Miniprotein binders against p81326. Designs and how they scored, part 24

Target 1, 226 residues: p81326
Amino acid sequence: MLHFGGFIMEINHISKILEKEREEYIRNKVEEYLKQGFSKDDAVNKANQSWRTYIGHRIQDVIYNLLKKFLKDSGLKVTTDKALNNRNLPEELDKVKRLIAINYGEYLFLPDADVIVYKVENNDIKIIAIISVKNSFRERRFETTYWKLKLKESPVTSHIKVFLATPDKDNEISYKCPNGKPKKMRIILEYELDGIYFLKEDFEETEKAKHFGKIVEDIIEISKKL

## First folded at step 11 (miniprotein)

Design xe14
Fold by OpenDDE base, look of step 12:
Structure xe14 (fold): chain B 226 residues (1-226), chain A 82 residues (1-82)
Amino acid sequence: as target 1 above (226 residues)
Amino acid sequence: DPELEKAKFIAKIIKDLAEELGLSDEEKLRELVQLIEWLAIMYGAEVEVEIENGKIRIVIKVGNVEIYIEIEDGKVRITVKE
């Protein structure tokens, strides 16, 4: 039984794997487009565009799978917004869906909840955390912050921790004050959210901005207080 | 079968990793095993590792499909079985 307790998430290994996945994915897509009659240059361009869409979903899936694996022994459960979008939900997931819903008067809407961590005790469900996964901040920069604030407005959801997980490849939020200039997005996200977790080594660490490897421990600790 | 295609894709990644890293020493072998374990986790697959007498056997379960990896004498053999 590999005591997963000391499984230092080696971001380097994950990055290396994702690069090999990219190479293989691009190769396969180029071959597909060539068979469809596209030129080599067009095939490469289309493959790269396809990869940009794919990698966003892939990172979300990776984070889901990591959390599912490393939280299993603690008895915590993990689901996704995609799983909750089904018309016919098992009772457990239907309860999870209802417990994260935000009231807009005549309507209930779900927050963006890429990954949801919850526990089941005596048939009662407690939502522990929502993890928003962002590969880039080009669009919807403060959407996660909006959902955090909305969740705080209800006693039903106010306890739910909201985390952001990102590789931040373009260093959009990795540093608070690069060159002495405050990065508005980093400062606001760190202030409003319960934590930011980086899937990289090169970032400014703070109490709320941590390496992704710490997210499992933090979630387990939160779960014990609920 | 989506699971079979996924397993084949994973198997190709493992092959490429093994070719890039090489299998010439114990340190590289250890790194490869770690990479395979991470790869399995990243795909939500179950992984079992057995090391006996210089032979490494790894089984990755992708749904109902199994990937068998054998590493011995600086060689890697990968088999996908449904």
Scores: ipSAE 0.817, ipTM 0.932, lowest interface PAE 0.4, mean pLDDT 91
Fold by OpenDDE base, fold request of step 13:
Structure xe14 (fold): chain B 226 residues (1-226), chain A 82 residues (1-82)
Amino acid sequence: as target 1 above (226 residues)
Amino acid sequence: DPELEKAKFIAKIIKDLAEELGLSDEEKLRELVQLIEWLAIMYGAEVEVEIENGKIRIVIKVGNVEIYIEIEDGKVRITVKE
């Protein structure tokens, strides 16, 4: 049982909370749509569709908040791509933004970086890890892999670990060879990325595929080597 | 106020959790406290827990809004205060 700051990170608690959030969210949205003149059935369907969009962002926010909380005592800092999407950044965040940029000749572009973990030592910033958060793998399945490979091409960014965090509710990448058939997505992601962290209990654990609870320890360990 | 609405939403989740778990024994009470702490963390809110003489007091800070939770004698009282 991984204790983070005295808390046992039980995915069960997170899942239970998210389920209650869903129930309350759906209730509120149904009421909203009923007030707009939709039928009860239409209101429920629309609420469920709204939830599917909402939960993707919510999980990202949850992961951000968890990492921010549990890495704080280690002196590590956490930011997001959204926070970096500003013209007027604080100096620290402007440096972070520049240190994750990928060179395309005349242009610099940022990788998709839902969560960025970094440390500040003597006013120098070191990027430790980028965490991509995926709720589903229906779209942009290999985008995280692309960014990992691009980051490896530069000595400036080659040290940056790229992790994937996912609940993988549909078991798209939970197992490598279910029923003896290789899951292309799992195999490629595990091969190319530095780690995959599951916000679930039912998955095939490997050296790179771990329970999300281990991500904090892994990041702290990496930070000590940088 | 978006913070107030968020706080109200959190308070309602806590109420629903308390109703589902019940407060019939110490184990359930402990589970509820843990769930509240996790809920606060998941929202990036600060949480303080005080246990005194069988009474549990929890304060969750959501920006400038505070959620007060009192658990005593198998009852939960939740107050949102801006």
Scores: ipSAE 0.811, ipTM 0.931, lowest interface PAE 0.5, mean pLDDT 91
Fold by ESMFold2, look of step 12:
Structure xe14 (fold): chain B 226 residues (1-226), chain A 82 residues (1-82)
Amino acid sequence: as target 1 above (226 residues)
Amino acid sequence: DPELEKAKFIAKIIKDLAEELGLSDEEKLRELVQLIEWLAIMYGAEVEVEIENGKIRIVIKVGNVEIYIEIEDGKVRITVKE
C-alpha cells in the first residue's frame, strides 16, 4: 500500500513519467505534422495544442487507474462517467448512475463526474466521492462547485464528497493570495468543494488543498464513516 | 493493435527513463524499477518484478501484449511480444 513518504515520492515519479510522455508525444506529433507539410513552427504549435487536449484525458485515466489499484483492497470500487454513459449497463453501474442523478423537477441529469468512487455492502451501493479532473481553468471555472451545490440539495446525494484534481501547471488556483490579493477562483473552489488535490509540488497547502498523494488515504477514511 | 501501440509507447518511455537516469549504482537501479512500476500502474497494466542472481526481470501486461524488461550489469533490454 501507499505510505506518506511514498505518496510524495510517487507524485515526483508520476510527474517525471508524464514529462517523458509529453516529450515523446510532442516528438511524434511534430514528425506527423511535418509530413503533412506544415512548417516547423506550425508543427510545434499544433503538437503542443494536441498535447493540451490529450493531457486532460490522460490525467483522468491516470487518476482512475491509480484509485482503482489502491482502493481495491479497501473494498472500494471506481468507475467513470464514460462507463456510466454506455448503454446496457450492468446492474451495479446502473445503480451507481441513479445514485448520483440530480433532480431538476420533471427531469433527472447526471453531474459532470470524471471519476466516481463507491462501495457495495449487503447489496447496497454507497457513493463515496466524485472526482472532477481539470487541467485548465480558462473555461468552466466553477463547474465543479455548481455540481457540489446541486448534490447538497438532496439528502440522497448530500453525503457525496466532491473533489477537484488538477496539475494546475499555470498556477491558476495554486495560491490563495498571490501578490497579496485574494484569488477569487481558489478561494471559492476551496470553500465550496470537499477537497482540491494538486498533481504538483508547488502550491499553497491547506486543510482542503493537498498533494494528490493524500487522496487514497482521505477516501478510505471517509468510507469508514459512511 | 491499440494494445501493441500502447505497449511500444510504454517501452519507449522506459528506455528514455533508463537513459536519463543512468544505472551507475543501486540507488539509480531502484529508482528505475520504481518508475517502471509506476508507469505500469498509470496505464492500468499488470506488472511483476522478479530479482534473481543479480538480474532484474520485469513483465508488464498491456492486455494481450507483454513487455519484457531485463536489467543486468547496468544494461537494459526491452522486448515487446504479442
Scores: ipSAE 0.778, ipTM 0.923, lowest interface PAE 0.7, mean pLDDT 87
Fold by ESMFold2, look of step 11:
Structure xe14 (fold): chain B 226 residues (1-226), chain A 82 residues (1-82)
Amino acid sequence: as target 1 above (226 residues)
Amino acid sequence: DPELEKAKFIAKIIKDLAEELGLSDEEKLRELVQLIEWLAIMYGAEVEVEIENGKIRIVIKVGNVEIYIEIEDGKVRITVKE
């Protein structure tokens, strides 16, 4: 059983909910495409493609909502890269954006920071952690590691913890040595990142590779040291 | 209305979960309540649960839209109110 901000988190609850969401989403999308004049086969194919895009964003939203809910009473604030890309940012969020941006000479880019945790203390903003959410590792498999290394290059950003959160349904990084063979992706990600949090039960747990339900207390503990 | 469409979607998920579980005993009922609470959290919605003489009332607030769930006698009644 996992604990999550004083609220018991059941990995199977989230999975069961997401499966029902998929079923209803697909049904609704098929109806939409049929009304647009697509054949049944085309409507089903398009609905499934739509879900694959949607589920990535949905998992990010779930993580954002969970962290916002369970970090609130610890004085920690949560935002997203979507919120930081708005044209007219409140001063607080504009400061958050500036504090995580990476300088590339003439250009300034945000790291792969789907969810950002920060605090405001004595009128100063301190970035605690960024969480990169990956649903699949077929492409951009080491992007999160690259951003961690870039953040380490400056004393202004070197304290920022970089986490990866993933359901990893295809078991791309769930085990260090599947079939007795070292999995480069898992080993490098675990070595370079500050933590990997799995949205499932079946994976090789280590000091850095944990159940997602542990992320709240880990973030709170880190924030007290900063 | 985005909030109304979201609330209707959530209501359908709750209905589907209840049908799959089959509210045949107290353990299944407790499981459904937990699923409803997690569903609300996953959408960033406020949720309150009240238990009264074997009757369960749950309110989920999705912005200005409210979802009322009543569970009694093994039956689930869901109402979405703006």
Scores: ipSAE 0.779, ipTM 0.924, lowest interface PAE 0.7, mean pLDDT 87
Fold by ESMFold2, fold request of step 13:
Structure xe14 (fold): chain B 226 residues (1-226), chain A 82 residues (1-82)
Amino acid sequence: as target 1 above (226 residues)
Amino acid sequence: DPELEKAKFIAKIIKDLAEELGLSDEEKLRELVQLIEWLAIMYGAEVEVEIENGKIRIVIKVGNVEIYIEIEDGKVRITVKE
């Protein structure tokens, strides 16, 4: 079992593990591309490109597994938008899907929610929070804020907290004024979202911008108010 | 067998972590055990740790595949068993 302090102090353990996964992943991919007839230089370049795609999904899976593990004892359940798009949903997940879907007239869509936290009390399902996981902010920088605003439009979904989780290795949103000038992306994300959780130590902390290890405590506290 | 391939990948990561850390003192040994526990959590795998008379036994369950890690006298032995 793990404690809050241990979780926070072990963020560098997660980073160390992911770096070893990267090394082995790239080694395996280079071997595969060489077998396909690529030159060594091309195989290395393709392996690195493959990792960039893979790491985004891997970080999402890591966050899912961590939240599932650490929220379990508080009676909180975790699912993903990928799981909710399955054709044959269990009744519980079908209810979660219906409670989070956004109405666009003739069409219903799930928000882009990588991880969804909910609870079940007396056969009632209440969605607590959605966590969007972003590895970089090159594209669709404010997609998460759009979904927050849409969720606020209905009394069924207006209570749902929308969080962003990111390693932000390139410091795209880590500081409000990194060169003495306001960083629009950080300012808007922090203003509109309910929280930004960083999977690193080097960032500007605020009431809404916190270490990722704090997210479990925050979600539990929110769930008690619902 | 995707579970077996995942378990082999995890075992390789554990081996690499142990080699980089070096197991020359108790602090580094404790660090390796913590890394193995975090690795299991990151894969959603169950992990159990047993410590007895300077020998550490760790079992990670990846579906029906089990990874056995034994650490004794600064050496790591890893076995993957279905």
Scores: ipSAE 0.776, ipTM 0.923, lowest interface PAE 0.7, mean pLDDT 87
Fold by ESMFold2, look of step 14:
Structure xe14 (fold): chain B 226 residues (1-226), chain A 82 residues (1-82)
Amino acid sequence: as target 1 above (226 residues)
Amino acid sequence: DPELEKAKFIAKIIKDLAEELGLSDEEKLRELVQLIEWLAIMYGAEVEVEIENGKIRIVIKVGNVEIYIEIEDGKVRITVKE
């Protein structure tokens, strides 16, 4: 039904849909909090706080669902850190988990990888990319770069592409040098990561900073080189 | 039932999108259909679109719950069935 050639158009549709979801979500939450006895002002404040938590998980789910659908015919599979943290893992996902784990001496930890793209060839699993989804850079600004650097330390994981996906509604990393002053966060993230994909139209596009609609094509091309 | 509540939420979003766009011309109609298809994809839901002489029928499957969207003569009818 939908085709890859319309991917740029898809970002505008996703944004419009998310705005309508926000409006309805907030209406429902305000009504719910009013029924619980909160004042109108408190209900609105609580609804907005609830949305901030919801939208973060929602965007991760959207990216997961989009990649799963559009990468299927290329033989690529998609999972999430949430699925990998389940106590009862299928064998395939257990292998994915082991292939991205970071060794800290007697401890093994997963990087904070929201969405993982991999392929299965001849009973072997090859991790292609992980996508970190960030709505705000007020906390843990460089967490994604830390995990990229840790993955580079081992020849088993050094090939894994690390992408950042963000709506960046507050323009925290949308431009490299606004008014001639370098934005440290944007510059370091772009330098260290393999790509930044924006879920909005207004940002400074570069070789690594791209419209989200390019991510499927990029992942497929990377998978051909592995 | 979580699937029914999810389907009702999706149906409400579709209704809101249709009302905001206004189905005054063919371009806006195509935009609405595309938005509905993307909405389904964003939820990982199956979607089928059928177009018959001035009538557009869309079915979104949310688990065992189905959302039927019929667009005819600039009007949108949405039904949620379990």
Scores: ipSAE 0.758, ipTM 0.917, lowest interface PAE 0.7, mean pLDDT 87

Design xe14
Fold by OpenDDE base, fold request of step 13:
Structure xe14 (fold): chain B 226 residues (1-226), chain A 82 residues (1-82)
Amino acid sequence: as target 1 above (226 residues)
Amino acid sequence: DPELEKAKFIAKIIKDLAEELGLSDEEKLRELVQLIEWLAIMYGAEVEVEIENGKIRIVIKVGNVEIYIEIEDGKVRITVKE
């Protein structure tokens, strides 16, 4: 159990809170859709669909807030791709943006980087890690892997760790070979990425597949080596 | 106000958590406080906790909106102030 700032990072608390958020969100959305004249069944279906979109953004925000909080004392900074998507950036964030850019010859593009962890030392910025947050693996399954591989191709970005954080609620990547059947996504993601962090307890733990509670420690450790 | 709506939502979650856990013993009370603190962190909100003579006062700052939580004698009172 990692104690940061007097808090035990217990995923159990996060999961419990997110479940209550779901219940409240669904209730509110159902009520909203009923007031709009939808049938009960349609309202429930629409609420569930809305939740799927909402929870994706919510988990990203949660992870950002957690990392921001727990990395603060270590002097590490956290930003998001959204924060970098501005024309007028502070100098620090402009440097961060440039340091994660991937070269495509005539063009530079940014990887999908839901959360970016960096440090500032002697006015130099070092990018430590990019965390991709995925709620489901139905679409863009290997996108994070693609970005990891692209980052690895440049000496400027090759040191950047790429992590995946997921609740994996549907158990798409929680186990490598459940019932003797290989989970292609888990195997590939674990192989190609620097780590997978689960916001759940029910998963197959490996050297690279860990509980989300370990991500702070791992990032701090990486930061010391850079 | 999006912040007010967020604060109301958070307040409702706290209420639901309190109802689920119950406040029958000190352990559950501590768990609730921890959950509230986690909830605040998860929203990027500031949280202050004061414990005095078995009364717990928690303030969560959601932007310009404050959520006041008082826990005493197994009862939870939540007030959202703009």
Scores: ipSAE 0.812, ipTM 0.931, lowest interface PAE 0.5, mean pLDDT 91
Fold by ESMFold2, fold request of step 13:
Structure xe14 (fold): chain B 226 residues (1-226), chain A 82 residues (1-82)
Amino acid sequence: as target 1 above (226 residues)
Amino acid sequence: DPELEKAKFIAKIIKDLAEELGLSDEEKLRELVQLIEWLAIMYGAEVEVEIENGKIRIVIKVGNVEIYIEIEDGKVRITVKE
């Protein structure tokens, strides 16, 4: 159990809420598909597929809202890649965007950073960490490691911590050596990234693979060293 | 109205949580309050909790829509108001 402000963070509470959200979401979607004339079996399959897409965005929102809430008193600010992709950015966000951009010769692109944590000191901005949120690893398995490697290539961005946050409900990266054999995806992600934060209880903890509830403490500690 | 639809969804989740827990004792009541507070935080909504004379009042603010939760004598009343 980890403490956030006046609340005790319990991963089981977050999981229980998300499961209730799933149940209601699927119920609503099945009703919509049945009205469209799909069979019950088809409506259920389509609703489950819809949830898999939706939960990825939902987890991003949850992580953003949690970090915004609990980092506020430490002088840390939080934004998203969605916010940085808007036209006509405020000056502060334009600076954040420029500070995480990756150079590809005549082109400059943002890494796929779902959530960005930064601080502002005397009108100067320091990027602390980016968090990539992955619901599953069926596609884009090593996308986050690519962006970490690109950020490491420049002294201007090499300090930025790159974290991955995941429920990993299908146990794709939860264990380092299941059945005595190394799981390539878990090994490479843990080696290359600064941390993996699990939104579940059942996974192999290491110095880099932790319960999501520890992410606020870790970010605050990092920010003090920068 | 997306704020109203979100508030109705949140209210339904609260109803489901209360029904599953059952409000038979103070421990389960505290658990429900914690779940409601976490639910509000997970949506980026402001939440205020007031406890007085054995009554618990919770207000969740979802933009311009407010969710009023009143818990008294093991019963939950939820009102969504624009």
Scores: ipSAE 0.781, ipTM 0.926, lowest interface PAE 0.6, mean pLDDT 87
Fold by OpenDDE base, fold request of step 13:
Structure xe14 (fold): chain B 226 residues (1-226), chain A 82 residues (1-82)
Amino acid sequence: as target 1 above (226 residues)
Amino acid sequence: DPELEKAKFIAKIIKDLAEELGLSDEEKLRELVQLIEWLAIMYGAEVEVEIENGKIRIVIKVGNVEIYIEIEDGKVRITVKE
């Protein structure tokens, strides 16, 4: 149990809250769709589809808020790729944006970076980690690994840790070799990334595949070495 | 007001959690308080908890909106105030 600021990161509490949030969200959406003239069955189906989209963004926000809260006392700062998608950025965020940019010759592009952790020391910005949040691996399965590999190609970005955070509800990457069959996605993600953090208890733990509660400690430790 | 709607949504979640857990046991009350604290963190909200004389008072700040939670004698009262 990781104690952060007197709080034990209990995934059980987060899961319970998200379950209640789902129930309320579905109820509200069903009511909304019924008012729009849909049948009960159609309303339920649409609500469930809406929830699948919503929960993906919601988990990103949750992870952002958790990291922001628990990294605050360490002096580490947190931002998002969305916050960087502005023409007029504060100087600090403009520097952050430049320090994570990937060079494609005439163009610079940002990696997918749901959460960016950085520190400011003597007006110098050091990027510590990028966290990609994935709720499912049905599409763009290796996108995070692509960005990790691209970041490694530059001495400017090669030090940046890339982590994946996921609830992995469908057990797509929770185990390396379930029933004797290798899970290609788990193996490749774990090999290429600096860590995978699970927002669940039922997974195969390894040196790189950890409970999400450990991410704060790991980030703080990395930050001390930079 | 998006903040008000968010606060109302949070208040409903708290109500549902309280109803599910029940409020008759000190252990359940502690669990509920912890869940409320986590809920606040998950939403990036500030939370204050005061426990005095068997009464629990919790204030969650969602922007300019405040959620007041009072737990006493196995009852929960939730008020959302702008």
Scores: ipSAE 0.811, ipTM 0.931, lowest interface PAE 0.5, mean pLDDT 91
Fold by OpenDDE base, look of step 11:
Structure xe14 (fold): chain B 226 residues (1-226), chain A 82 residues (1-82)
Amino acid sequence: as target 1 above (226 residues)
Amino acid sequence: DPELEKAKFIAKIIKDLAEELGLSDEEKLRELVQLIEWLAIMYGAEVEVEIENGKIRIVIKVGNVEIYIEIEDGKVRITVKE
């Protein structure tokens, strides 16, 4: 149990809260769709579909808020790709945006960077880590790996750690070799990324595959070496 | 007001958690307080907890909206104030 800022990160509490959020969200959406004239069955189906979209963004927000809270005392800062997706940025965020950009010759593009951890020292910005948050691996299974490889190609970005955070509810990457069969996705993601952090208890732990509670410690340790 | 709606949503979650756990013993009360603290963190809200003489007072700040939670004698009272 890692004590961060006096709190033990308990995934069980987070999961319990998210389940209650689901129940309340579904209830509210069903009521909304009923008022719009949908049948009860249609309202429930639409609410469930809406929840699938909502929960993806919600988990990103949760991880952002957790990292922001638990990294604050270390002097580390946290932002998101969404916050960087503005034409007018504060100088600090404009620098962050430029320091994670990937060169494609005539164009610069940002990696998928759901959460970005950086430090400011003597007005210089150092990017520490990018955290990609995935609720499901049904689409874009190796996108995070692609971005990690692209970041390695430049001396400007090669030091940036890329982590994957996931609840992996469907056990898509929780185990390397379930029933003696290698799971290609788990093996490749673990090999190419700097770490995978699970927002669950039931997974195969390795040097790179850890409980999400370890991410704060790992980021702080990386920050000391930069 | 999006902040008010968020605060109302959070307040409802707290109510549902309190009803599920029950407020009958000290262990359940401690668990509820911890859940409320985590809930606040998950929303990026500030939280203050005061425990005095068997009364628990919690304030959650969601932007300019405050959620007041009072737990006493096995009852929970939640007030959202703008």
Scores: ipSAE 0.819, ipTM 0.933, lowest interface PAE 0.4, mean pLDDT 91

